# Ledger of designs, part 28: VHH binders against FYVE, RhoGEF and PH domain-containing protein tag-77 (tag-77)

Target 1, 198 residues: FYVE, RhoGEF and PH domain-containing protein tag-77 (tag-77), of Caenorhabditis elegans (x5lx76r375to572)
Amino acid sequence: KLHYAAVEFLKVQNNYVQYLKEMAVLYPEYMERFGKRVGRDLLASHNGHENVVLQIKKIMVQILPIHEMLLKEIDKVCSNWDSRYPNMSKTIGTFADFLKCCQPFLDNKADFLNKLLQLRNEDKEFDEATYMFETEVFKRGKKGAVIQQLDQVHQNFMRYKLLMLRYSEYLIDDCDEKEKAQEAIQKLENVTQAVNQK
Below, E stands for the ipSAE of ESMFold2; O stands for the ipSAE of OpenDDE; V2 stands for 0.75 times the mean of E and O plus 0.25 times the DockQ between their complexes.

## First folded at step 24 (VHH; framework vhh_7zox_3)

Design z03 (from y01 with T28R; at its last look DockQ between E and O 0.69; V2 from the best seeds 0.00; counts 0 for: pae E 3.9 > 2)
Fold by OpenDDE, look of step 24:
Parts: structure tokens; C-alpha cells; sequence
Structure z03 (fold): chain B 198 residues (1-198), chain A 119 residues (1-119)
């Protein structure tokens, strides 16, 4: 069970990194290609502001490398796993110090959501392109999946604590790793509270 | 320990209504996206609805316009108002932390509550 919990970190982080890549790279590129095909710049400024897709891209590009680094570290821990000496807590605890990188996105999430909704409502070609991306590439649900999944940064931001709680449940009481896990959980709690209070 | 306890399920006729509740403990409820998933007999888990941090709500196409998700953070309670119920809504309903579509899973879920829609 403990090993399973450790591997779950890897799975979660891998999927999350993939999401970040989709929003940072695949979606903007898809819109660009679609626009070229129809002879229009779908990423052009809208209502005097930078296109929201590009705004999201800019922030995601900053978040992505940090989470890729975590992915590598988690992978190392899992690849060298010894159930006698579990050691995921240090990795997650250390990473907690970098979670603040998500703050700019979280602060602007509502604005991004509103801008995307507005743009899709006002620009039919943009809406169509986004729909095609959602159904053919993104494949994360129904129409509107891109908008719905903007919450993934916040969800995954909060998810690390839950993962650590589960991980900790499988640790033997009074072992060194149990103590480290509790420290990591507390660190994550502090970070998450600081972010959510803004 | 994280705990989710569902209630409010039962037997109803088609067109009827139910209100599910879920009481959460073991984590800071208000900080997390919460949702409902269901499992019909012989079928896999199906996402039903989410309420995200900040209060945004989302629904599966199959329940859109009929179900309403809400939460009371002061009570650590999640709700699902189900109206105009159909036989195809028959399932065990689980309260869960945020749904992850590409993983087709959740972090935590309760024991579930049975909802049966039958004439």
C-alpha cells in the first residue's frame, strides 16, 4: 500500500504536467494552426487586451518547469523505492516551498475564465476552434472542458496535501518518515492557507 | 483521517426528487473542490457534478438542468439536489474530492448512498 501511494504521486504529477503542457503549448498552437487555416488570427488581441489564451500560456510556462522538476524527483524516489526506507516526504516537503509559483495563476483564474467565456461567445470561429480542440485533442470532457479545467492548477495545488495524508496513513507509527511526512503536511497546509486567504 | 459520509439516498418514482448530503472531516473542506460521482449497476464510475473553490459549478450533460450542487462550508457539508429523476439515474452516489477526468478518479470518496428511481 505504501508503495502504491508513492507511485500515485508519480501518476498524479505526470498527468498534471501533461495538463500544463496542453494549456501552455498545445492549445495555443492549435488555435494558431486553426486560425491560419481559416485565414484569421484567433489569438489576436480582443477588446483592447492581450488574447486570454496567450495570457494563460504566459503563466503556465512559468509554472511548468517547476512541476517538471518535481516530476523528475518523484520519479527518482519511485525508481529507487525501498519499503523499508520510504522517502517521499522530503521531496514533497521541499517542493512545498515552490508552490507559490502558482499564485499568479490562482489570482487571475476568475478573470481568465470570464475572458474565455466572453471570447467564445463573441467570436464564433474562436469558439469552434476551441470546441474542436476540446473534442479532438484535449479530450477531457464535454464542450467547455478547457474552461472547466482551468481549475486544475488550484485542484492540484491542494492535492499534494491529500496525497501526503494518504501516504502518511500507510507509514508505521513513530518511524522517521512518519515524522517527516507530518512536517511536509504542515508545510503544505501553511502554503495552501496563505494562498487561499488572498 | 479524511472522511466523507453520504446520506439522503432512497427509492423514488420517476419525476421525483432527492437531496443528497455529504459531511466531510479530516481536511479543510472549504479549500477543496468537491463533487459527486455515481456508479450504476454493471457500469463504471461516472462523474456527475463538481463545485470548485470559489463556487463555480459544473455538471455532466446527463444531469444538467436537473441536478444542483451546493456546499455549506460552515457545516463541512456538500449537497446534491436531484430533480426530475429518471430510471437511468439509479446508482450508488459517492461524495468525492475533486474529479480528475484524465485520471478518471478522485482522491477520496465516501461509502456511497443508494439512489433508486423506479415506478
Amino acid sequence: as target 1 above (198 residues)
Amino acid sequence: DVQLVESGGGLVQPGGSLRLSCVASGFRFSDYAMGWVRQAPGKGLEWVSDIRYGGDTYYADSVEGRFAISRDNAKNTLYLQMNRLKPEDTAVYYCATGWYPWEDTFDYAGQGTQVTVSS
Scores: ipSAE 0.645, ipTM 0.835, lowest interface PAE 0.9, mean pLDDT 92
Fold by ESMFold2, look of step 24:
Structure z03 (fold): chain B 198 residues (1-198), chain A 119 residues (1-119)
Amino acid sequence: as target 1 above (198 residues)
Amino acid sequence: DVQLVESGGGLVQPGGSLRLSCVASGFRFSDYAMGWVRQAPGKGLEWVSDIRYGGDTYYADSVEGRFAISRDNAKNTLYLQMNRLKPEDTAVYYCATGWYPWEDTFDYAGQGTQVTVSS
């Protein structure tokens, strides 16, 4: 009920932090190791530009610490949880403006998608290595899972508002927590509108 | 607050077509990925299709080439065009927002609409 709605924040945040680590750390490392086994540098510059996997890594390492901090705070709320004194709204509201850290990725997402598709199409060893990463480590679907999951950054950013709406639905009317939930929802609405318009 | 209302289900013969609709309210529809899931009699939930924020579409293998998901952001409406229907497509179809197929989860779903494919 209310407790399950609060725990959902923890589940979602754990999954997203894992995704950020997979893209920022595990994918580049996998490509490097696969490349050594086949005698190639799969992360070498392409068409005069840094490899797209490394470009994604650079942005993800900027996003990751903010979300690790949010994860820690959500975990604290859940581990001390008492449904008689619900208190998730302040944590989410406090972090709302920091969630804009996704903006550099969103600004470049279409370019990353195109470069990744092109590289997978023209470099068969890069494509095979990415496929093996998808099946052995990433484990999020069929061929193209890395490409399909580039949407996660934006989808996660939008998700906090839905989670807050659900959490708020289980709160008692006219309580302090419900008021704080509405304030957090409004902050998230303002932040998401600003990001989506840019 | 969040509401999803499906319609367009019914009884149809094998090989027939149906178009499902889902009208959404209580959130900014255009900002969210939307999807369809279904539940056949005696079975668990099965992901069918989703459409992402940027408009990209994805399908389960069992429906690819036969079903087409689309959205009209001005009308807050999600569609599923189902062609060449088979008895195996018989299920309750649910519209979902906050559907994350890589996590096998969703945040909201509607009440569902029954699709029955039989002679």
Scores: ipSAE 0.347, ipTM 0.709, lowest interface PAE 3.9, mean pLDDT 87
ESMFold2 (binder alone), look of step 24: mean pLDDT 84; pTM 0.855

Design z04 (from y01 with D104E; at its last look DockQ between E and O 0.58; V2 from the best seeds 0.00; counts 0 for: pae E 3.2 > 2, grease 25.6 > 24.2)
Fold by ESMFold2, look of step 24:
Structure z04 (fold): chain B 198 residues (1-198), chain A 119 residues (1-119)
Amino acid sequence: as target 1 above (198 residues)
Amino acid sequence: DVQLVESGGGLVQPGGSLRLSCVASGFTFSDYAMGWVRQAPGKGLEWVSDIRYGGDTYYADSVEGRFAISRDNAKNTLYLQMNRLKPEDTAVYYCATGWYPWEETFDYAGQGTQVTVSS
């Protein structure tokens, strides 16, 4: 099942890159279009501060390119896959330190959640537009998904360790790739400890 | 090796209660969102509940108000308190980490514990 474990990295990374695009690009664009149709700027400043959708966008556009690069490398590994020469560990290990790019989002997540809840409660057009985005555009969308899935940034950050553990589980003991997998897992452990302590 | 071991299932009458437990090992339990999924006879997997990093809890509409998810990070244990059980709650219940309702997949699941609600 080694090949399925490797492909799982690709499926997970595809989903995450799509999520980042949805929050960084599609959501603000949807809010602009909806706003023009109803004669309102749904992304206007709120209570003297930049709209929360734009604040989220600014951080997500910093995260997205790193994960697009990782997706490309994972795709390369999977498309050239040969179970006799498994080679996912180097790719994951190389990107481990870059995964800290999520830290600015995590530092602000509670504020983003509060501001989104406030706007949805106070601005009915914003709420309706967000609901329509959640149900018609957000690929994995259900009512409440924009707020519920703010956790996805942290959950994805932690997920690489679990994916590596599963991948390593299917490797033959005492092989070179198993050693590289353990090195990548340790590197991910160190990175996640540093992020979670803050 | 990641392991998740469920217990606490059994046979109960409609309206009864059960408390499921799941003991985790092989990973840093407190770092991960944990959840319960179930599979009724002849059906696919259905998400039931999850608890996120930081403690927020979420429930499927069919169990909200009746089930309560909790965790004890010191014991590496996840719980599901199930009250006012109905025949449609009959299923094998699996403890999972990395189950995201919006992805319809999970990273790890246990062997399951049977819950049967019948007269």
Scores: ipSAE 0.382, ipTM 0.715, lowest interface PAE 3.2, mean pLDDT 87
Fold by OpenDDE, look of step 24:
Structure z04 (fold): chain B 198 residues (1-198), chain A 119 residues (1-119)
Amino acid sequence: as target 1 above (198 residues)
Amino acid sequence: DVQLVESGGGLVQPGGSLRLSCVASGFTFSDYAMGWVRQAPGKGLEWVSDIRYGGDTYYADSVEGRFAISRDNAKNTLYLQMNRLKPEDTAVYYCATGWYPWEETFDYAGQGTQVTVSS
């Protein structure tokens, strides 16, 4: 079960990185391609402001490399896993210091949501393009998936603590890793509190 | 340990209402997106509703306009008001942390509460 918990970190991080890539790269590119097909720039400024998709892209591009780095580290831990010497806590604990990179997105999430909703309501071609992206990429079959997915940054940001809690449950009480896990959990708690209070 | 305990399920006639509750413990409830998922007999897990950090709510198409999700952070409690219930709403309902569409799963869920809609 402990090994399973460790592998869960890898799975979760891999999926999260994929999400970030989709928002940072695939969605903007899709919109650009779609726009070209219909003879419009769907990423043009809206109401005198930079297109919200590009605003999101700018922030996602900044946080993606950090999370890719974590993915690599998690992969190393899992690839060299020894249940006698579990060692995920150090990796997650160290990474906790870098999670603040998500702050700019989280601070502007509500604004991004509003802008995206407004843009979809005001620009039907943009809405259609986004809908097709949602159905082709997210495959949720529900309109508004992109808007809902913006919250995944926050959810995954908070998810590390939950994963560590689960991981810790499978550790022996008197082992060194248990203590390190608790430290990492506390560190994540501090970071999450700092972010959520803004 | 993280725990989620559902309550409020039962037998109700079509068109009736139920209110589910979920008490959470073992984590900072207010920091997390919470939601409901359900599993009908012979079917897979279905996402029902989420309430995110900040209070934004989302619903599956099948329940939109009929169900209302809410939370009381002071009580570490999640709610699901279910109105105009249909037989197809019959399922075990699970309180869960936020839904992850990429994985089609959640981090934690309770043991569930049975909701049966039948004449």
Scores: ipSAE 0.644, ipTM 0.840, lowest interface PAE 0.8, mean pLDDT 93
ESMFold2 (binder alone), look of step 24: mean pLDDT 83; pTM 0.847

Design z05 (from y01 with T97I; at its last read DockQ between E and O 0.69; V2 from the best seeds 0.00; counts 0 for: grease 24.9 > 24.2)
Fold by ESMFold2, last read:
Structure z05 (fold): chain B 198 residues (1-198), chain A 119 residues (1-119)
Amino acid sequence: as target 1 above (198 residues)
Amino acid sequence: DVQLVESGGGLVQPGGSLRLSCVASGFTFSDYAMGWVRQAPGKGLEWVSDIRYGGDTYYADSVEGRFAISRDNAKNTLYLQMNRLKPEDTAVYYCAIGWYPWEDTFDYAGQGTQVTVSS
C-alpha cells in the first residue's frame, strides 16, 4: 500500500510532463505542419495579439523544466524504494514552492480559453487542425480536449496535496517520515492558498 | 481524513427525477474540481459530469441536457440534478475529487449511492 502510494507520484508526474510536452511542443508543431499542407499560417497573430497557441507555448516551456526535474527526483525515490525507510516527503516538500511556476498560466487561463473558442469559431482551418490534433496526437484526446484540458494545470497543482495525504495515511504514526509528510502537506496548503487567492 | 458521503439515490420510474448530494470534509472543498462517475451492474466506471475550479461544467454525451452538476462551496456540497431518467442510468453514482477524464481516474471517491430506474 505504501509502495503503491509512492509509485502513484511517479505515474501522475509522468502523465503531467507528457501533457506539458503535448501543449508546448507537439501542438504548435502540428499546427505548423497542418498549416503548410493547407497553405495557411495557422499561428498568425489574431486580433492584434500573438496567437494563443504560441502564448500557451511560451508559458508551458517555463513550467516544463521544473516538472521534468521533479519527475527525475520522484523516479530516484521510487527506483531506490525501501518501505522500511520511506522518503518521498522531502522531495515533495522541496519542490512545493517551485510549483507556483503555474501561476502565469492560471492568471491567463480564462483568456486562453476565450481566444481558443473564438479562433475555433472564426477560423475553420484552425478548428479542423485542432480537432485532428485532439484525436490523432493528444494522449487520450477527444473532440474539445485542448480546451477542456486547460484545467489540467490547476488540477495537477492541487493534486500533490491529495497524493501526500494518501501517502501519509499509510505511514506509521509518530515516525520521522510522518512528521515530514505533515510538514510537506502544510507547505503545499500554504502554497495553494497563495496561488488561489489571486 | 478526506471523506465524501453521497446521498439522494433511490428507485424511480423512467422519466422521473432525482437530486444527488455529496457532502465533503477533510480538505478545502472550494479549491478542487469535483465530479460524478457511475458504475452500472457488471460494468466499469463511466464519467458522468464534472465542475471545474472556475465553475465550468462538462457532461458526458449520454446525459447532457438531462443532468445538471452544481456545487455549494459554503456547505462543502456537490450536487447532481438528474432529470428525464432512463433505465440505462441505473448505476451506483460516486462523487470524486479531481476526476481526471484524460487519465480515467480520480484521487478520492465516496462509497456511492444507488440509482435504480425501473418500471
Scores: ipSAE 0.578, ipTM 0.805, lowest interface PAE 1.9, mean pLDDT 89
Fold by OpenDDE, fold request of step 26:
Structure z05 (fold): chain B 198 residues (1-198), chain A 119 residues (1-119)
Amino acid sequence: as target 1 above (198 residues)
Amino acid sequence: DVQLVESGGGLVQPGGSLRLSCVASGFTFSDYAMGWVRQAPGKGLEWVSDIRYGGDTYYADSVEGRFAISRDNAKNTLYLQMNRLKPEDTAVYYCAIGWYPWEDTFDYAGQGTQVTVSS
């Protein structure tokens, strides 16, 4: 069970990194290519503001490397896993100190959602392009998947504490790793609370 | 430890109503998106409804207009009001912390409560 919990971190982190890449790279590039095909810049400024897709991209590009680094660390821990000496807590605890990098996204998520909805409503070609991305490239099965993805990014931010709670449940009481897990959980809680206070 | 305890399930006739409750503990309830998933006999997990970050509510097409999700953060309780129940709503209903549609999974769920809609 403990090993399973450790591997769960790897699985989750792999998916999370993919979600970030989709917003940072796949979606904006798709829109750019689509625009070129139709002879229109779909990422042009809208209503005097930077295109929301590019705004999202900018933020995602900043947080992606940190999460990729964590992925590597988690992978190392899992690859060298010894249930007699569990050691995931230090990795997650350390990462918790960098999780604040997601703050700008969280602060602007609602705005991004609104802007994206507005743009899709006002620009039919943009809407169509986004729909095609959602159904053919993103392959998440329905219209609105891009918006859902933004929520997934937020949810995965919150997910780390829950993963650590699960991990901690499988640790032996009074072991060093248990203490480290508790510390990591507290750090994650602090970050979560800080985000909620804004 | 994280705990989710569902209640309120039972046997009801088609067209009837049930109200499910879920009491949460072991985590900061108010900080998390909460939802309901269900599993019918012989079927996989199906997302039913959730309250996401920001307080907005979402529903599966199959339950839209019939079910209503709500929460009381002061009581660490999640609710699901189910109206106009149909036989196809028969399932074990689970309270869940989060739902990941791309992964068809959740972080935590309770033991579930059985809902049976039958004449």
Scores: ipSAE 0.803, ipTM 0.906, lowest interface PAE 0.7, mean pLDDT 94
ESMFold2, look of step 24: ipSAE 0.404; ipTM 0.718
ESMFold2 (binder alone), look of step 24: mean pLDDT 85; pTM 0.862
OpenDDE, look of step 24: ipSAE 0.697; ipTM 0.860
ESMFold2, look of step 25: ipSAE 0.365; ipTM 0.694
ESMFold2 (binder alone), look of step 25: mean pLDDT 85; pTM 0.859
OpenDDE, look of step 25: ipSAE 0.612; ipTM 0.824
ESMFold2, fold request of step 26: ipSAE 0.454, 0.497, 0.527; ipTM 0.752, 0.774, 0.788
ESMFold2 (binder alone), fold request of step 26: mean pLDDT 85, 85, 85; pTM 0.858, 0.864, 0.862
OpenDDE, fold request of step 26: ipSAE 0.680, 0.783; ipTM 0.856, 0.897
ESMFold2, last read: ipSAE 0.539, 0.480; ipTM 0.774, 0.767
ESMFold2 (binder alone), last read: mean pLDDT 81, 85, 85; pTM 0.827, 0.866, 0.861
OpenDDE, last read: ipSAE 0.794, 0.766, 0.775; ipTM 0.902, 0.889, 0.893

Design z06 (from y01 with Y32W; at its last look DockQ between E and O 0.54; V2 from the best seeds 0.00; counts 0 for: pae E 6.2 > 2)
Fold by OpenDDE, look of step 24:
Structure z06 (fold): chain B 198 residues (1-198), chain A 119 residues (1-119)
Amino acid sequence: as target 1 above (198 residues)
Amino acid sequence: DVQLVESGGGLVQPGGSLRLSCVASGFTFSDWAMGWVRQAPGKGLEWVSDIRYGGDTYYADSVEGRFAISRDNAKNTLYLQMNRLKPEDTAVYYCATGWYPWEDTFDYAGQGTQVTVSS
């Protein structure tokens, strides 16, 4: 069970990193290609502001490397797993210090949502392009998935604590890893509280 | 431990209404997107509706305009108002967190509540 809990980190992190890549790279590129085909710049400034897709991209490209690093570390832990010596806590505990990188996105999530909704409503070609992306490329939902999935950053931000709690439940009481897990959980809690206060 | 407890299911006639509830515990409810998924007999899990962080709501095409998802963060409770129910809505309904459409799975779900729509 403990090993399965560890592997769950890997699964979650893989999916999350994929999402970040989709938003940072695939979606903007798709829109650019689509625009070229129809003879329009779909990523042009809208209402005097930078296109929201590019705004999201700018933040995602900063978040992505950090989470890719975590993915590698989780993968190492899982690949070298020894049930006699579980060691996920150190990785997650260390990573907790970097979760603040998500703050800029979380602070602007509502704005991004509104801008995307507005742009899709006001620009039919943009809407169509996004729809095509959602249905042909984006594998995280159906129509409206790009907007719907904007919560992925926040969800995954919170998910680490839950994963650690679950992980900790399978650890033997009074073992070193149990103590480390508790420390990691506390660290994640502190980070979560700090983010929520803003 | 994360716990989700669904209630409110039952037998209704076509065109009828039900209101499902889900009480959550073991996590900060207000920080999470919550949703409903359902499983009809002999079918896989189907996403029904989500209410995201901030209160934005989304629905599957099959229930759009008939179902309404809501939440009460003070009560750690998720709701699903189901109107104009159809026989094809018959399923076990699960309250869930962390829906993964690409894997047809979720992080956490309750035991479910049975909804049966039949004349």
Scores: ipSAE 0.159, ipTM 0.584, lowest interface PAE 2.5, mean pLDDT 90
Fold by ESMFold2, look of step 24:
Structure z06 (fold): chain B 198 residues (1-198), chain A 119 residues (1-119)
Amino acid sequence: as target 1 above (198 residues)
Amino acid sequence: DVQLVESGGGLVQPGGSLRLSCVASGFTFSDWAMGWVRQAPGKGLEWVSDIRYGGDTYYADSVEGRFAISRDNAKNTLYLQMNRLKPEDTAVYYCATGWYPWEDTFDYAGQGTQVTVSS
């Protein structure tokens, strides 16, 4: 059970790194490629300010490297796993404080949503390009998939909080690893409290 | 342990209504976006609707205007009101959370409740 709980961190982190790449890299690149085909800059300034896709990209490219490093460290823990010497807690605890790097995105999430909806309503080619990106990349239906992904940053914290609680539950009582797990859980609780303020 | 338990399915005539419920336990319900997926016989999973932790709601085109998702955080319960049901809505409906849409995966799902729309 303990090994499967540890491997869940790897699954969750892989998926989250993929999400960050989708929003930081693939979506802006898709919009540029589509724009060249139709002779327009779909990422041009809108209503006198920077395009919302580029605003999101700027924040996500700062978050992505931190999570890529965490993914590598989680992968090391899982690849070298020995249930007699469980050791995920230090990795999660070490990175927990860095996870606040998402706060600029969370502070602006509602504004990004509004700007994205407005741009899709006002620019038919932007809307069509976004829809085609959603169809080619996401498995959801044709409406709103990019917009719904704005919640993934918040949801990832909830996932890690739950994963640490489950991992800790399978640890032997009164051991060093369980003490470290509790420390990591406390750090995640502090970060979660900040991000839940929206 | 995380548990999601669906109820409220059944047999209904076209044009009828059903209300699905999903009672959640083992996690802080109000922190999670919750949703419904369905699986028609012999088909893959199809996303139906979700409601995020702040209350915003989203629907697949095939159900928008007919279905209404809601949540009661005090009761740890997710709802799906389904109106003007069509034979095409026949499926097992699952309550789920923790979506990874590009991989058709989710962290947790219930056992499902059968909805059959037949005349």
Scores: ipSAE 0.102, ipTM 0.520, lowest interface PAE 6.2, mean pLDDT 83
ESMFold2 (binder alone), look of step 24: mean pLDDT 84; pTM 0.849

## First folded at step 25 (VHH; framework vhh_7zox_3)

Design aa1 (from z05 with R52H; at its last fold request DockQ between E and O 0.70; V2 from the best seeds 0.00; counts 0 for: grease 26 > 24.2)
Fold by ESMFold2, fold request of step 26:
Structure aa1 (fold): chain B 198 residues (1-198), chain A 119 residues (1-119)
Amino acid sequence: as target 1 above (198 residues)
Amino acid sequence: DVQLVESGGGLVQPGGSLRLSCVASGFTFSDYAMGWVRQAPGKGLEWVSDIHYGGDTYYADSVEGRFAISRDNAKNTLYLQMNRLKPEDTAVYYCAIGWYPWEDTFDYAGQGTQVTVSS
């Protein structure tokens, strides 16, 4: 049970790192390739501003390395797992303050959503390319998933506290790891409150 | 302790309406995206709808225009208004924190409430 709860961190983090790569790297690349096939620059500036796909990329390439480091550390914990010395809490607690790196994306999320909606409504080839990306690569829901899953950044941010709560419920009372788990949960509560109140 | 308790299911004729409720406790309800998933007899879980932190709502194609998700943060309650019900809507409906089809899981879900649409 404790080991399965620890491994859940790895599953979740691996999926989130893949999500970040899909949005930051694969989506812009897909739009470039599709654009070349149809003779259009689908990432051209719109209304005097940089294309929203490139704006999203710029922010997410700053987030991605932090989460890749966290993934590596979670993988080390799981690969060396010994239930006599459970130790996920330190890794999560160490990274809690770094998770605020999502703030620039969250500050701009409503704008990104509106700009993506506008481009999909106004540019048929942008819409078709995004739909093909959603079905062939992204696969995170139905048509419109790229827009719907912009909130994955906030949802994943909130997810670490839930994972820690579940992990902590399998720890015995009066052990060092239980105390570290409570410290990590408190850090995550403070970090999430700070981000959500902005 | 996180708890999600669904209610409001029942038997209804095609074309009828039901409102599902889900009372949440053990977490700061207003901070989390919430959703509904359903499971028809002998089938896997199917995402129905979710409502995000900022209030944006999303629906599966099969229910869009007929179902409306909402939340009352003061009552820690999630709702699903289900109109123009069809026999294919027959399922157990689960209230959930997060549904991740690419993981085939959710972070938390309730025990579900049965909705049966039959003549």
Scores: ipSAE 0.611, ipTM 0.818, lowest interface PAE 1.7, mean pLDDT 89
Fold by OpenDDE, fold request of step 26:
Structure aa1 (fold): chain B 198 residues (1-198), chain A 119 residues (1-119)
Amino acid sequence: as target 1 above (198 residues)
Amino acid sequence: DVQLVESGGGLVQPGGSLRLSCVASGFTFSDYAMGWVRQAPGKGLEWVSDIHYGGDTYYADSVEGRFAISRDNAKNTLYLQMNRLKPEDTAVYYCAIGWYPWEDTFDYAGQGTQVTVSS
């Protein structure tokens, strides 16, 4: 169970990094390619502001490398895993200091959501392109997925604490890792509360 | 400890209504995206509805227009108003923290409440 919990970190982080990459890189590129095919710049300014896709990109490109770094660290931990000497807590605890990188996105999430909704409603080619992206890249075949899944940043932001809670449950009560896990959990709590209250 | 306790399920006739409740404890309820998932007999987990951080709501196509998700942060309670219920809605309904479509999973869920729609 402990090993499973450790591997779960890797799975979660890998999936999240993939999401970030899709939003930061693949979605904008897809829109650019689509636009070229139809002879339009789908990433042009809209309603007097920079295209929301590019706004999201600007923030996501800052978040992505930090989370990729964590992914590498988690992978190392899992690759060298010894249940006799569990050691995930240090990695997660250290990473907690970098979670604030998500704040700019979280602060603007509502705005991004509204802008995307508006743009998709007002520009049918943009909507179509986005839908095709949702179908071909996100591979969920659900219209509106790009908008709906904007919350993945916040959900994953909050998820680390929950993962650590479960991880901690499988640790021996009197072991050093248990203490470190608790410290990491507290650190995550502090960081997440600070961000959410702003 | 994180706890989610669902209630409000029961037996109803097709076309009837139910209102599910979920009381959360052990975490800062208002800081999390919450949702409902269900599991019908012999089927896997199906996402039903989410209310995200910020209050935006989403629904599965199968329940869109019939179900309404809401939350009361002061009461740490999540709700699901289910109208025009169909036999296909028969399932155990779970209150859940988060939903990850690429993983088809949640972070936490309650014990569930049985909803049975039958004539």
Scores: ipSAE 0.835, ipTM 0.916, lowest interface PAE 0.6, mean pLDDT 95
ESMFold2, look of step 25: ipSAE 0.343; ipTM 0.677
ESMFold2 (binder alone), look of step 25: mean pLDDT 82; pTM 0.832
OpenDDE, look of step 25: ipSAE 0.522; ipTM 0.783
ESMFold2, fold request of step 26: ipSAE 0.571, 0.512; ipTM 0.804, 0.771
ESMFold2 (binder alone), fold request of step 26: mean pLDDT 82, 82, 82; pTM 0.833, 0.836, 0.836
OpenDDE, fold request of step 26: ipSAE 0.686, 0.717; ipTM 0.862, 0.875

